# Ledger of designs, part 151: VH-VL binders against q9h9l3

Target 1, 176 residues: q9h9l3
Amino acid sequence: PRKMVAIDCEMVGTGPKGHVSSLARCSIVNYNGDVLYDEYILPPCHIVDYRTRWSGIRKQHMVNATPFKIARGQILKILTGKIVVGHAIHNDFKALQYFHPKSLTRDTSHIPPLNRKADCPENATMSLKHLTKKLLNRDIQVGKSGHSSVEDAQATMELYKLVEVEWEEHLARNPP

## First folded at step 10 (VH-VL)

Design i21 (framework fv_fezakinumab)
Fold by OpenDDE, second read of step 10:
Structure i21 (fold): chain C 176 residues (1-176), chain A 123 residues (1-123), chain B 111 residues (1-111)
Amino acid sequence: as target 1 above (176 residues)
Amino acid sequence: QVQLVQSGAEVKKPGASVKVSCKASGYTFTSYYMHWVRQAPGQGLEWVGWINPYSGDTFYAQKFRGRVTMTRDTSISTAYMELSRLRSDDTAVYYCARSGTYYDSSTYRFDPWGRGTLVTVSS
Amino acid sequence: QAVLTQPPSVSGAPGQRVTISCTGSSSDIGLGYDVHWYQQLPGTAPKLLIYDNSNRPSGVPDRFSGSKSGTSASLAITGLQAEDEADYYCQSYDSSLEGWVFGGGTQLTVL
């Protein structure tokens, strides 16, 4: 079986009025929740909005941040060949300017059995925060200091593990 | 079905103003940005600007700042583009086009497009 | 005038493969911004053909493919068909202009 990792990214706003999302932090954890990667990343464009209340990113974090192109290379090296788990992971890949193979991607925001387990509509898009609370009885993204991408990545992995067997069987019968 | 229905063709004289409408349906109007793109006859596509229908925030291409005003009426899911001080070189088909927000991976792509509104500026 | 550079025209016979290049700069494609492609049939509005460099929307045949490298992108059409005759535009974001930019467009003629 392939190794599995979970990823979560934080973005800041660049471009006109900060409406362009740019990668500013990326966290990757393994199956056990161990941190494999956690770096602040310097966007190639001027940051207009740090989106601190959500991203947790502050100006001070960018002082020694890893340039985007370098960080991207490091991250891709980790992801290559892995099953990558994330929540609304298309946003993370978008920010990375990288698209992982669909067959090796697991998006916890689009797993009907996970929603069912949480007594949510199967076709609804539920937040990571909500699912984590319902299924793991854990509060994440608490406070005003912004999100922790490490915490979010770990939660995402734990959620997936709840439905891993069922979902992997489903995917085997119905390859994307 | 997601649709963008634009107002009809306009004929204006130089110096006048034109206001084109774009009515959205089949999706939540305030959850997507609305862009305007124009195309002069036989020419390429030119981005004019965008509006956030939720907040009303706008951003215009440098070329059009001071002459273009984008607005919206959320009650009828309609976006408007007004261009003032019209010149002959403003003659073009004006398109509205939807894109995602910065929270959506579809942020940068335009889909769908309206059918366009021909604006002719002539003496 | 266009920020992104495309060849004005390309042509091919039915069944052939054609490519359309889109050359940007260090302030747009070169910064890592994605490239999208649009097909515009004669007398119609543009239609999204390729998004995020290489993805096809539902309904777009797999004959169409996109790629990006460095400051450039490319659209490839295999098995050229008569209905492919259209104008094709690449699009990206330019940080220096703080706006979306298009290529000049490429007219594809099927011989």
Scores: ipSAE 0.013, ipTM 0.598, lowest interface PAE 8.5, mean pLDDT 90
Fold by ESMFold2-Fast, scan of step 10:
Structure i21 (fold): chain C 176 residues (1-176), chain A 123 residues (1-123), chain B 111 residues (1-111)
Amino acid sequence: as target 1 above (176 residues)
Amino acid sequence: QVQLVQSGAEVKKPGASVKVSCKASGYTFTSYYMHWVRQAPGQGLEWVGWINPYSGDTFYAQKFRGRVTMTRDTSISTAYMELSRLRSDDTAVYYCARSGTYYDSSTYRFDPWGRGTLVTVSS
Amino acid sequence: QAVLTQPPSVSGAPGQRVTISCTGSSSDIGLGYDVHWYQQLPGTAPKLLIYDNSNRPSGVPDRFSGSKSGTSASLAITGLQAEDEADYYCQSYDSSLEGWVFGGGTQLTVL
């Protein structure tokens, strides 16, 4: 079997009016929830909007942040060849400018059995916060000082584990 | 209704540059990557690079770095590929082709393709 | 030199079956990236024939099919017709090159 990791990224706004999402933090955890990577990342473009309420990123975090090019190389070495779990993971891959194989990607925002367990419509996109509260009885992303990408990655892995056997069997019968 | 319309054939001398255009219609131009692929006479397909029309970000195959520049104009839904310091072995049909992005399509197939622009490099 | 390996030619008579192989490595097909196939009729642009290993776009007849196993993929064409005479290219993504890669192409001759 391939090894499995979970990822969560925080983005800041760059470009006109801060409309472009640029990577500013990345956390990766292993199957058991142990942290494999957690770094603040310096975007190559000027930061217009820190989006601190959601990202938890502040100007001081950029002082010793790892430059994007170096961080990206480190992150991709961890992700390559592994099953990667995330929530709305396409946003993380976009921020990383990374093409991960579809067959090795697991997006907890688009797993029908997971929504079914949470008494949500199978094809709805539910937030990580909602699914974690409903299925794990745990509050994440609390307060207004920003989210913890480590906490989010850990919650995402735990959510996937609830449907792992069923979903992997489904994917084996119905390859993406 | 999705279409990619390319500029006409070009004849250039060695050392010159050429700029090929690809006008998109029938879809949201900024929601898909645009790729460039070339084919020398009687030879196979060779990927040149991509541009993200939304951000302007580009990525080029190593062979073409330093000689190729990809740009776009979102106001007219047109992508451009400029190849400089032309050599005779740059003679090829240059195609533009659309693909999904890593955040919306989850597939990386090229569809549709433009009809191609023949670039001939000769003295 | 092409990154993915295809036989340079294949031939068959009308009504017969042919298969075209596409062999990659551990950095592309072997890493889990999907394989797509394109048909190029003489004097035309390539046209998508098969995507994501085995799916057909609208308008492609079911006599064309694709499969993938390990580091290789295969295109099968049954009930060969004269209009199938074309070049066929496989395509995938290579993680070490961070780019799209094509096979060298296979010329199909319908006898």
Scores: ipSAE 0.674, ipTM 0.870, lowest interface PAE 1.4, mean pLDDT 91

Design i22 (framework fv_fezakinumab)
Fold by OpenDDE, second read of step 10:
Structure i22 (fold): chain C 176 residues (1-176), chain A 123 residues (1-123), chain B 111 residues (1-111)
Amino acid sequence: as target 1 above (176 residues)
Amino acid sequence: QVQLVQSGAEVKKPGASVKVSCKASGYTFTSYYMHWVRQAPGQGLEWVGWINPYSGDTFYAQKFRGRVTMTRDTSISTAYMELSRLRSDDTAVYYCARSGTYYDTSGYYFDYWGRGTLVTVSS
Amino acid sequence: QAVLTQPPSVSGAPGQRVTISCTGSSSDIGLGYDVHWYQQLPGTAPKLLIYDNSNRPSGVPDRFSGSKSGTSASLAITGLQAEDEADYYCQSYDSSLEGWVFGGGTQLTVL
């Protein structure tokens, strides 16, 4: 069986009026929730909007941040060959300028059994916060300090574990 | 289905202004950026600018700053591009094109285009 | 004048493979911004062909593929067909210009 990791990224705004999302933090946890990677990342371009209330990123975090190219290499080494779990994970991959094989990707925002378990419409896109509260009875992304990518990655992994058996069987019968 | 319906062809004299409209349907107008891209006859594509229909915020290419104004009417899901002080080299087909925002996961590429509006500037 | 550089024209016979290059700089593709490709048939508006470097929208056949490396991107068309005759444009974002940029376009002729 392949190893499984969960990933969550935080982005800041670059480009015109900060409308371009650039990777500024990445957290990766293993199946047990242990942190494998958690780094602040320096975008290759000027940050216009830190989006602090959402991202949790502040200017001080960028002082010793890992340059994007270096961080990307480190992250890719961790992800390669793994089953990667995330929530709306295409955003994370896009920010990384990397796309993991679809067959090895698990997006908790697009798992109907997970939504069903949470008494949500199967085809709806529910937030990580909502699913975590409903299914894990845990509050994440609380306060005004922004998100914790480690916390979010851990929550994502826990959510997936709830439907892992069913979903993996489904995927085996219906390969993407 | 997503549709972008643009206003008809325009003929203008140098120094005049032109206002092109783009009516959006089939999606939430305020959830996507609206871009304008022009193409001179036999030439390539040139980005003019974008507007955030939700906030009304705009950003223009450097080349057009001071001469272009992008607006929107959310009540009718319509975006407008006005170009003033027209010159002969402004003769082009002007396209409106939709893209995602950083709030949207659809990306920053232009997934839907209008059919274009020919603007001819001649004396 | 275009920020991204494309060959002005490419040609191929039906069934052949052709590639169209898109060369940027350290302020656009080289900075890590995604590349997108558009197909423009004669007398029509551009159509999204490839997005985010290598993804195909629904309806685009798999004989179209995109890739990106360093400061350059490439569009590959296999099994060339007559209906592929069109202009192709790459597109990205340039941080120095603070704007979306296009390649100069490549005219593909099917012989």
Scores: ipSAE 0.020, ipTM 0.601, lowest interface PAE 7.0, mean pLDDT 91
Fold by ESMFold2-Fast, scan of step 10:
Structure i22 (fold): chain C 176 residues (1-176), chain A 123 residues (1-123), chain B 111 residues (1-111)
Amino acid sequence: as target 1 above (176 residues)
Amino acid sequence: QVQLVQSGAEVKKPGASVKVSCKASGYTFTSYYMHWVRQAPGQGLEWVGWINPYSGDTFYAQKFRGRVTMTRDTSISTAYMELSRLRSDDTAVYYCARSGTYYDTSGYYFDYWGRGTLVTVSS
Amino acid sequence: QAVLTQPPSVSGAPGQRVTISCTGSSSDIGLGYDVHWYQQLPGTAPKLLIYDNSNRPSGVPDRFSGSKSGTSASLAITGLQAEDEADYYCQSYDSSLEGWVFGGGTQLTVL
């Protein structure tokens, strides 16, 4: 079946100087924007930098967080066999240590028609915040208390739906 | 020019451990995964596992879990594969090979390979 | 114990076309993962021949081509030459194993 979901992950800093990005929250929504998954996730490594301004993650969220190995299994079960939409989605896949098929991956940061609709250069990488404001007239990632991965996943799916027919036709003629 | 230079042949007794090295040059060592693939004499290719040189994260094929350890030293752009509790059927040429980390990189294929290290396990 | 299935051997005469099949399952090729092909000349390391189903690296002649359909992939060699005599391996990714998987290899003999 041709099921489609959108994903957004929040990462915290682990490893030397907090330079490694480790998964700390994942949100997955269906085609209509309904939440299929939204959990705080406990990294297996010590958290050096919560990156709270961007991630929205705080120590309190780790108390009842799902351990990484268990969360990863749950998430992969949802993603497997589906078309997965994300923004700069390679970062989410890295945090999940997951290899999704290119033919089933849609990255809203690299869709030329979407940039064209936003009056941006077709091959530029635009932020989710910019595209959402320009094309959906909606402000996301507001304030300094961190992003909502649910909000980001919902916005990402809505952005993809603006170009879905055109882009799927393009991919059918020009397989990735 | 990308090069992967592997350590020389090893002869080991059953029960011993072997550590093979792979020195990378001509690219940013931490930007690609390093894989290990083995080939027994006259047999096909068998994937052993990968290491992310940036983070040190590893993933091993189920068959080798508990016996294989992959490490790296970023200061000399070298990856290592150590296989313990050696059996005679571990006799093989062990290759290092690089891949991209995720889509929009070099992909999930092995674009450059080392020349291989023959490991012989015999009494 | 190869995960992907290839014929163990194939043969052809110079100038002819040969095709090597690679059959997977619903957890690898059938799930949409790309297929890659490697050429291994006697006594050497494998060399990337085709990547992402049908793309050629620099230096690979266009008489080598790849295709993918359903749970299977094929490597086609046209205008067969003596220098093509080698072992050929397909490779993909398997979601259930979370790993890279190879075919058993096909030995090409040029008659």
Scores: ipSAE 0.668, ipTM 0.876, lowest interface PAE 1.5, mean pLDDT 91

Design i23 (framework fv_fezakinumab)
Fold by ESMFold2-Fast, scan of step 10:
Structure i23 (fold): chain C 176 residues (1-176), chain A 123 residues (1-123), chain B 111 residues (1-111)
Amino acid sequence: as target 1 above (176 residues)
Amino acid sequence: QVQLVQSGAEVKKPGASVKVSCKASGYTFTSYYMHWVRQAPGQGLEWVGWINPYSGDTFYAQKFRGRVTMTRDTSISTAYMELSRLRSDDTAVYYCARSGTYYHDSGYRFDPWGRGTLVTVSS
Amino acid sequence: QAVLTQPPSVSGAPGQRVTISCTGSSSDIGLGYDVHWYQQLPGTAPKLLIYDNSNRPSGVPDRFSGSKSGTSASLAITGLQAEDEADYYCQSYDSSLEGWVFGGGTQLTVL
């Protein structure tokens, strides 16, 4: 029985014209949705664009934020050896510069049975907000204050649990 | 179609630096990581490090930290590896090789490889 | 020193089967990271032979196959041919080193 966690990260824009996505918050929850990690993270580079409408990150959150190198070490200790669930999780792994095993990665944006349950085309990439509303009857990412990575990680875990038995069976027969 | 072309052989004195180039073609240069791997004569493969051509971020194996620098020039789809304070035991063929990430079909395997650049360090 | 352990050499006659082992630890293969295999013919760069444990790139004949179990992986070559004489390297990713790791290489001699 391998432990499972869900992750969601918020990124801000750094580099020329804010085009580079840098980690600014990370939330990790366990199978039951309890928070294991939730910290604001200070990028090593100057923040050009907070992307506040989506990230929920503001200048005030950076004042006591954990430096990237320290936060990354903490996060990787939690993720290592676990099944990690996320939505479009490749973006989170890129922001962390982290190479998680493919066999232990679950991306709720690429699980055909989940889309089928939501009456969506099986191979389409659907937003977390849409899947959560359709399948869990919950509104997330509401309002203009930006997203909550805790809320997003919790929703992602709950979505995965809807197809867990079917998808783990599929992966056992068709290893990634 | 996908090809990595490396610079020619180098002969250096102990204490010098060497800079090897790897020119990519046939794919989007910034969509894949570029790795450097070396092989001393008659010995096995040893991973040196990687560069993300999109961001310029690098990561080096512990053994090479402080002596290796990886850079790239996106305008000419070329990656560089510079190794400083050369010793005779740095004599090796240096390869560049491409890998993907989770959002690519290619994953973490190395394909293709450059043909290698022989670096000889001798007095 | 190589991080992954391979036998230094194996040999077989034309038409025979050989197996090359690759042993890792709990921080690489045992942690779930995939194993890739490379063939290096004399005087050439390594070429991808098997990826993600058991998949063959286009152009690699089906007499080459790979498998993985626990902390180890194996490359099997059936119907040995003279042109298979080469060095074979396994590769994975090690979480404690945060880097790619290779086996020490196995020299295959076709007798």
Scores: ipSAE 0.745, ipTM 0.891, lowest interface PAE 1.2, mean pLDDT 92
Fold by OpenDDE, second read of step 10:
Structure i23 (fold): chain C 176 residues (1-176), chain A 123 residues (1-123), chain B 111 residues (1-111)
Amino acid sequence: as target 1 above (176 residues)
Amino acid sequence: QVQLVQSGAEVKKPGASVKVSCKASGYTFTSYYMHWVRQAPGQGLEWVGWINPYSGDTFYAQKFRGRVTMTRDTSISTAYMELSRLRSDDTAVYYCARSGTYYHDSGYRFDPWGRGTLVTVSS
Amino acid sequence: QAVLTQPPSVSGAPGQRVTISCTGSSSDIGLGYDVHWYQQLPGTAPKLLIYDNSNRPSGVPDRFSGSKSGTSASLAITGLQAEDEADYYCQSYDSSLEGWVFGGGTQLTVL
């Protein structure tokens, strides 16, 4: 059995009018929700839009932020060989410029049993906030200060744990 | 089926303007960026710019700033590229191409492409 | 003139393996931006061949593969077939230009 971690990333806008997403924070938690990694990350490009209302990122967070290349190395070291859980995790991997093996990836935005449990259409993409509220009776991403990637990663892991047994069995029968 | 249908070939004189259209179908027009790429005869691909059909925001390659205008009509899911002060070296096939946005799953890859519109600039 | 550098031409016999390189810089591929590849058959519009460095869209044979390392990317074609004769372009994003950039294109000839 492989160890599981959950990941959540925050992005800022770079490039033309901030339309390009660049990694600015990454949080990784273990199966128990303990924080393994939580760093602000300095994009290699000029930040045009901090997207603070969503990302929670402010200019002050970038003063001592870890350069992207360094952070990427640190993060990859943690993820290697593990089952990685995330919500809409393709966005996180894209921001990291890293793609984890599909067989070792768990995306809570694409787990039909999870949606079913939340009385949602199985093939619909539901938000982390919605699923967390429905299934964990917990409010996340509250307020105007932006998201907490640690909180989101923890919620993602908790959600997955609700369907872990069923989903792992399904994957064993139907390898991606 | 996702399709991009472009307007027909154009022949223009130097100094004139040309406006090429690209009608989108099979997807939500305002959820994807529309790019324009041109290709001179026997040459490579050159990115011209993009437009966000939702907001109307545009960004052009430096080479074309001041000479290109990208617009859209959301009511008919159509994007437009207008190039002014045409020169002979503007002769090219002009393509529209769809890409995702930072909040859309398809990312920044260009897919699909229109069939292209030949614009010929000659005296 | 192209920001990304490709060999102007490559050739191979049917069944052989060919590779097309795409060399960028510290302001594009080197920053970690994804590389996409396009196939352009004669007289047609470009078609997405590889996206996000190494992914194949539906309908693209597994004979085509992409990779990226450092400031460069590579397209590999195994089991070369006659229908593979086309121009191939790599694409990425350049932060200094604040725009998407293409390679100069590679003409692949099947002998």
Scores: ipSAE 0.023, ipTM 0.656, lowest interface PAE 5.3, mean pLDDT 91

Design i24 (framework fv_fezakinumab)
Fold by OpenDDE, second read of step 10:
Structure i24 (fold): chain C 176 residues (1-176), chain A 123 residues (1-123), chain B 111 residues (1-111)
Amino acid sequence: as target 1 above (176 residues)
Amino acid sequence: QVQLVQSGAEVKKPGASVKVSCKASGYTFTSYYMHWVRQAPGQGLEWVGWINPYSGDTFYAQKFRGRVTMTRDTSISTAYMELSRLRSDDTAVYYCARSGDYYSSSGYRFDPWGRGTLVTVSS
Amino acid sequence: QAVLTQPPSVSGAPGQRVTISCTGSSSDIGLGYDVHWYQQLPGTAPKLLIYDNSNRPSGVPDRFSGSKSGTSASLAITGLQAEDEADYYCQSYDSSLEGWVFGGGTQLTVL
């Protein structure tokens, strides 16, 4: 079986009025929750909105941040060939400007068995925070300091592990 | 009905530029990526590049970097491909083709295709 | 120059079964990227024939089937018909090139 990693990214606002989401932090953990990567990333464009309340990103974090192009290369090396788990992971990949094979992607925001386990509608999109609370009895994204991408990535991996066997069997029968 | 309507055939001299248009209809223009693929006479398909109509972000095949510019006008759901410094070996039918974004249901497949625009470069 | 490798030509008699191979590498098909197939009739634009390795769009006969294994993919056509005479291209994505790649194309002749 292929190795699995979980990824979570934090984005800041760039472009006009800060409406463009640009990668500012990326965290990657392995199957056991060990951190493989956790870096602040400097967007190629000027940051207009740090979105600190959600992203946890502050101006001071960008002082020694890794340039995007360099960070992207580092991240891609980790992801290549892996099954990548994330929550609403299309946003992370968009921020990375990277295509990962669909067959090697697991999005916990689109796994019906996971929602069912959490007593949620199977076709609904539930937040990572909600699922984590319901299924892991853990509070994440608490406080006003913003999200921790490491914490979120770890939670995402733990959630997936709850339905891994069932979902992998489903995917084997129904390849994406 | 999803359609991609391309501009008409072009005849250009070496060194000139050509701009081909692709008007999309029957779907939300900004929700799908637009690709350009060309085919020289009697040859295979060659990917040129893509544009995200929503953001305007582009990515070009290395072969065309510096010579190709992809743009879009969202107000009329039209994508453009401009190729400059034309050479005889740029003679080809140029296709626009739709695909999903990074992780849409449409994925990486190209569907549908425009009918193509013949660009002839001749002295 | 094509990144994916296809036989330049295949032929078969009406009613026969033909297969077209598409060989990639560890940075495209081998990495796990899906393969799509396109049919191009003479003088027309390519048309999606198979997507995501083995799925048929609406309107495509079940005579056409696709498969993928390792670094290779295959298109199979059963019950070959005269109208199947066309060029066929496989397509995938290459992570090293950060772009889409096509096979060189296979000309199918119906004898």
Scores: ipSAE 0.007, ipTM 0.591, lowest interface PAE 9.2, mean pLDDT 91
Fold by ESMFold2-Fast, scan of step 10:
Structure i24 (fold): chain C 176 residues (1-176), chain A 123 residues (1-123), chain B 111 residues (1-111)
Amino acid sequence: as target 1 above (176 residues)
Amino acid sequence: QVQLVQSGAEVKKPGASVKVSCKASGYTFTSYYMHWVRQAPGQGLEWVGWINPYSGDTFYAQKFRGRVTMTRDTSISTAYMELSRLRSDDTAVYYCARSGDYYSSSGYRFDPWGRGTLVTVSS
Amino acid sequence: QAVLTQPPSVSGAPGQRVTISCTGSSSDIGLGYDVHWYQQLPGTAPKLLIYDNSNRPSGVPDRFSGSKSGTSASLAITGLQAEDEADYYCQSYDSSLEGWVFGGGTQLTVL
């Protein structure tokens, strides 16, 4: 079978008024939830807003952080040719300035069977926190001091596994 | 109606710079990537690069790095491509073209295309 | 040189079928990237004809179809008409170049 990984990225605010989202952390896990990559990443632009309540990023994490260009190269080597799972994954790819094949992309925020299992409207975009609590009976993103991208990537892979057989069969019949 | 309107033809001397504009209408300008593609007379299509109008991020094909600069003005929904150090073999029609609003969701196809701007470089 | 390989020309009679091939490599089509096709009439901008391998935009007749297998894609045109005379370009994304790539173009002549 084709290898599968899950990714979650944390972004900080750069540019005018901190409105641009720049990559500041990336975590990648394999099918079993083992960490393949987890690094803090130094944006090439000045950080205006750490968005710490959501990103978990603080100034201390930028010490010895991997520069964006180097981190991007490492990350793309891991993602290339694999099925990549994420939640609202287009935001992660945008922060990476990366174009992954649609046929190899799985977005747990847009899988109708997954919403159905969670007793949610099939066409709604549900948060990772909600789906994880409802389907895995696990609390993630606890507190207001920021999220763990490792925890989010692991939860995302586990959520995908709940619908993997059904969704892969659907995609084989209805290519994206 | 989604539309891309480009600036008029330009005639330049070798060594000069040219700046072509592409004004978007009928959609949210910042939700789609803008690409630039050129076509020399009687030749095929050659991709130059893209700009993300939301962030201002750019990426250029290796052949054009150091000579091309892409910018945008969100207040007038206009993208620009400036090519410097012009050579005779830069003579081409330069097209702007829109690609999908997100990397994984809307696809990487180019639609619509501007009508093209002819840039002639002659001594 | 073009990154994707197309025949320079194809020809057919009205009512016939023609197929235009587009050959890539393991870094583009072979890696799973979708193939798009554009029609360019003389003196005009390219127009999207087929997207994501086999889908037609609104207004494109069903006699145009696309397919993809391995490192290659094909555009099929059935029921050829005189107005189909144009240049046809395939396009994909190449991971090693980190950019969009086009075929060299195929000139279709309707006899």
Scores: ipSAE 0.717, ipTM 0.879, lowest interface PAE 1.2, mean pLDDT 91

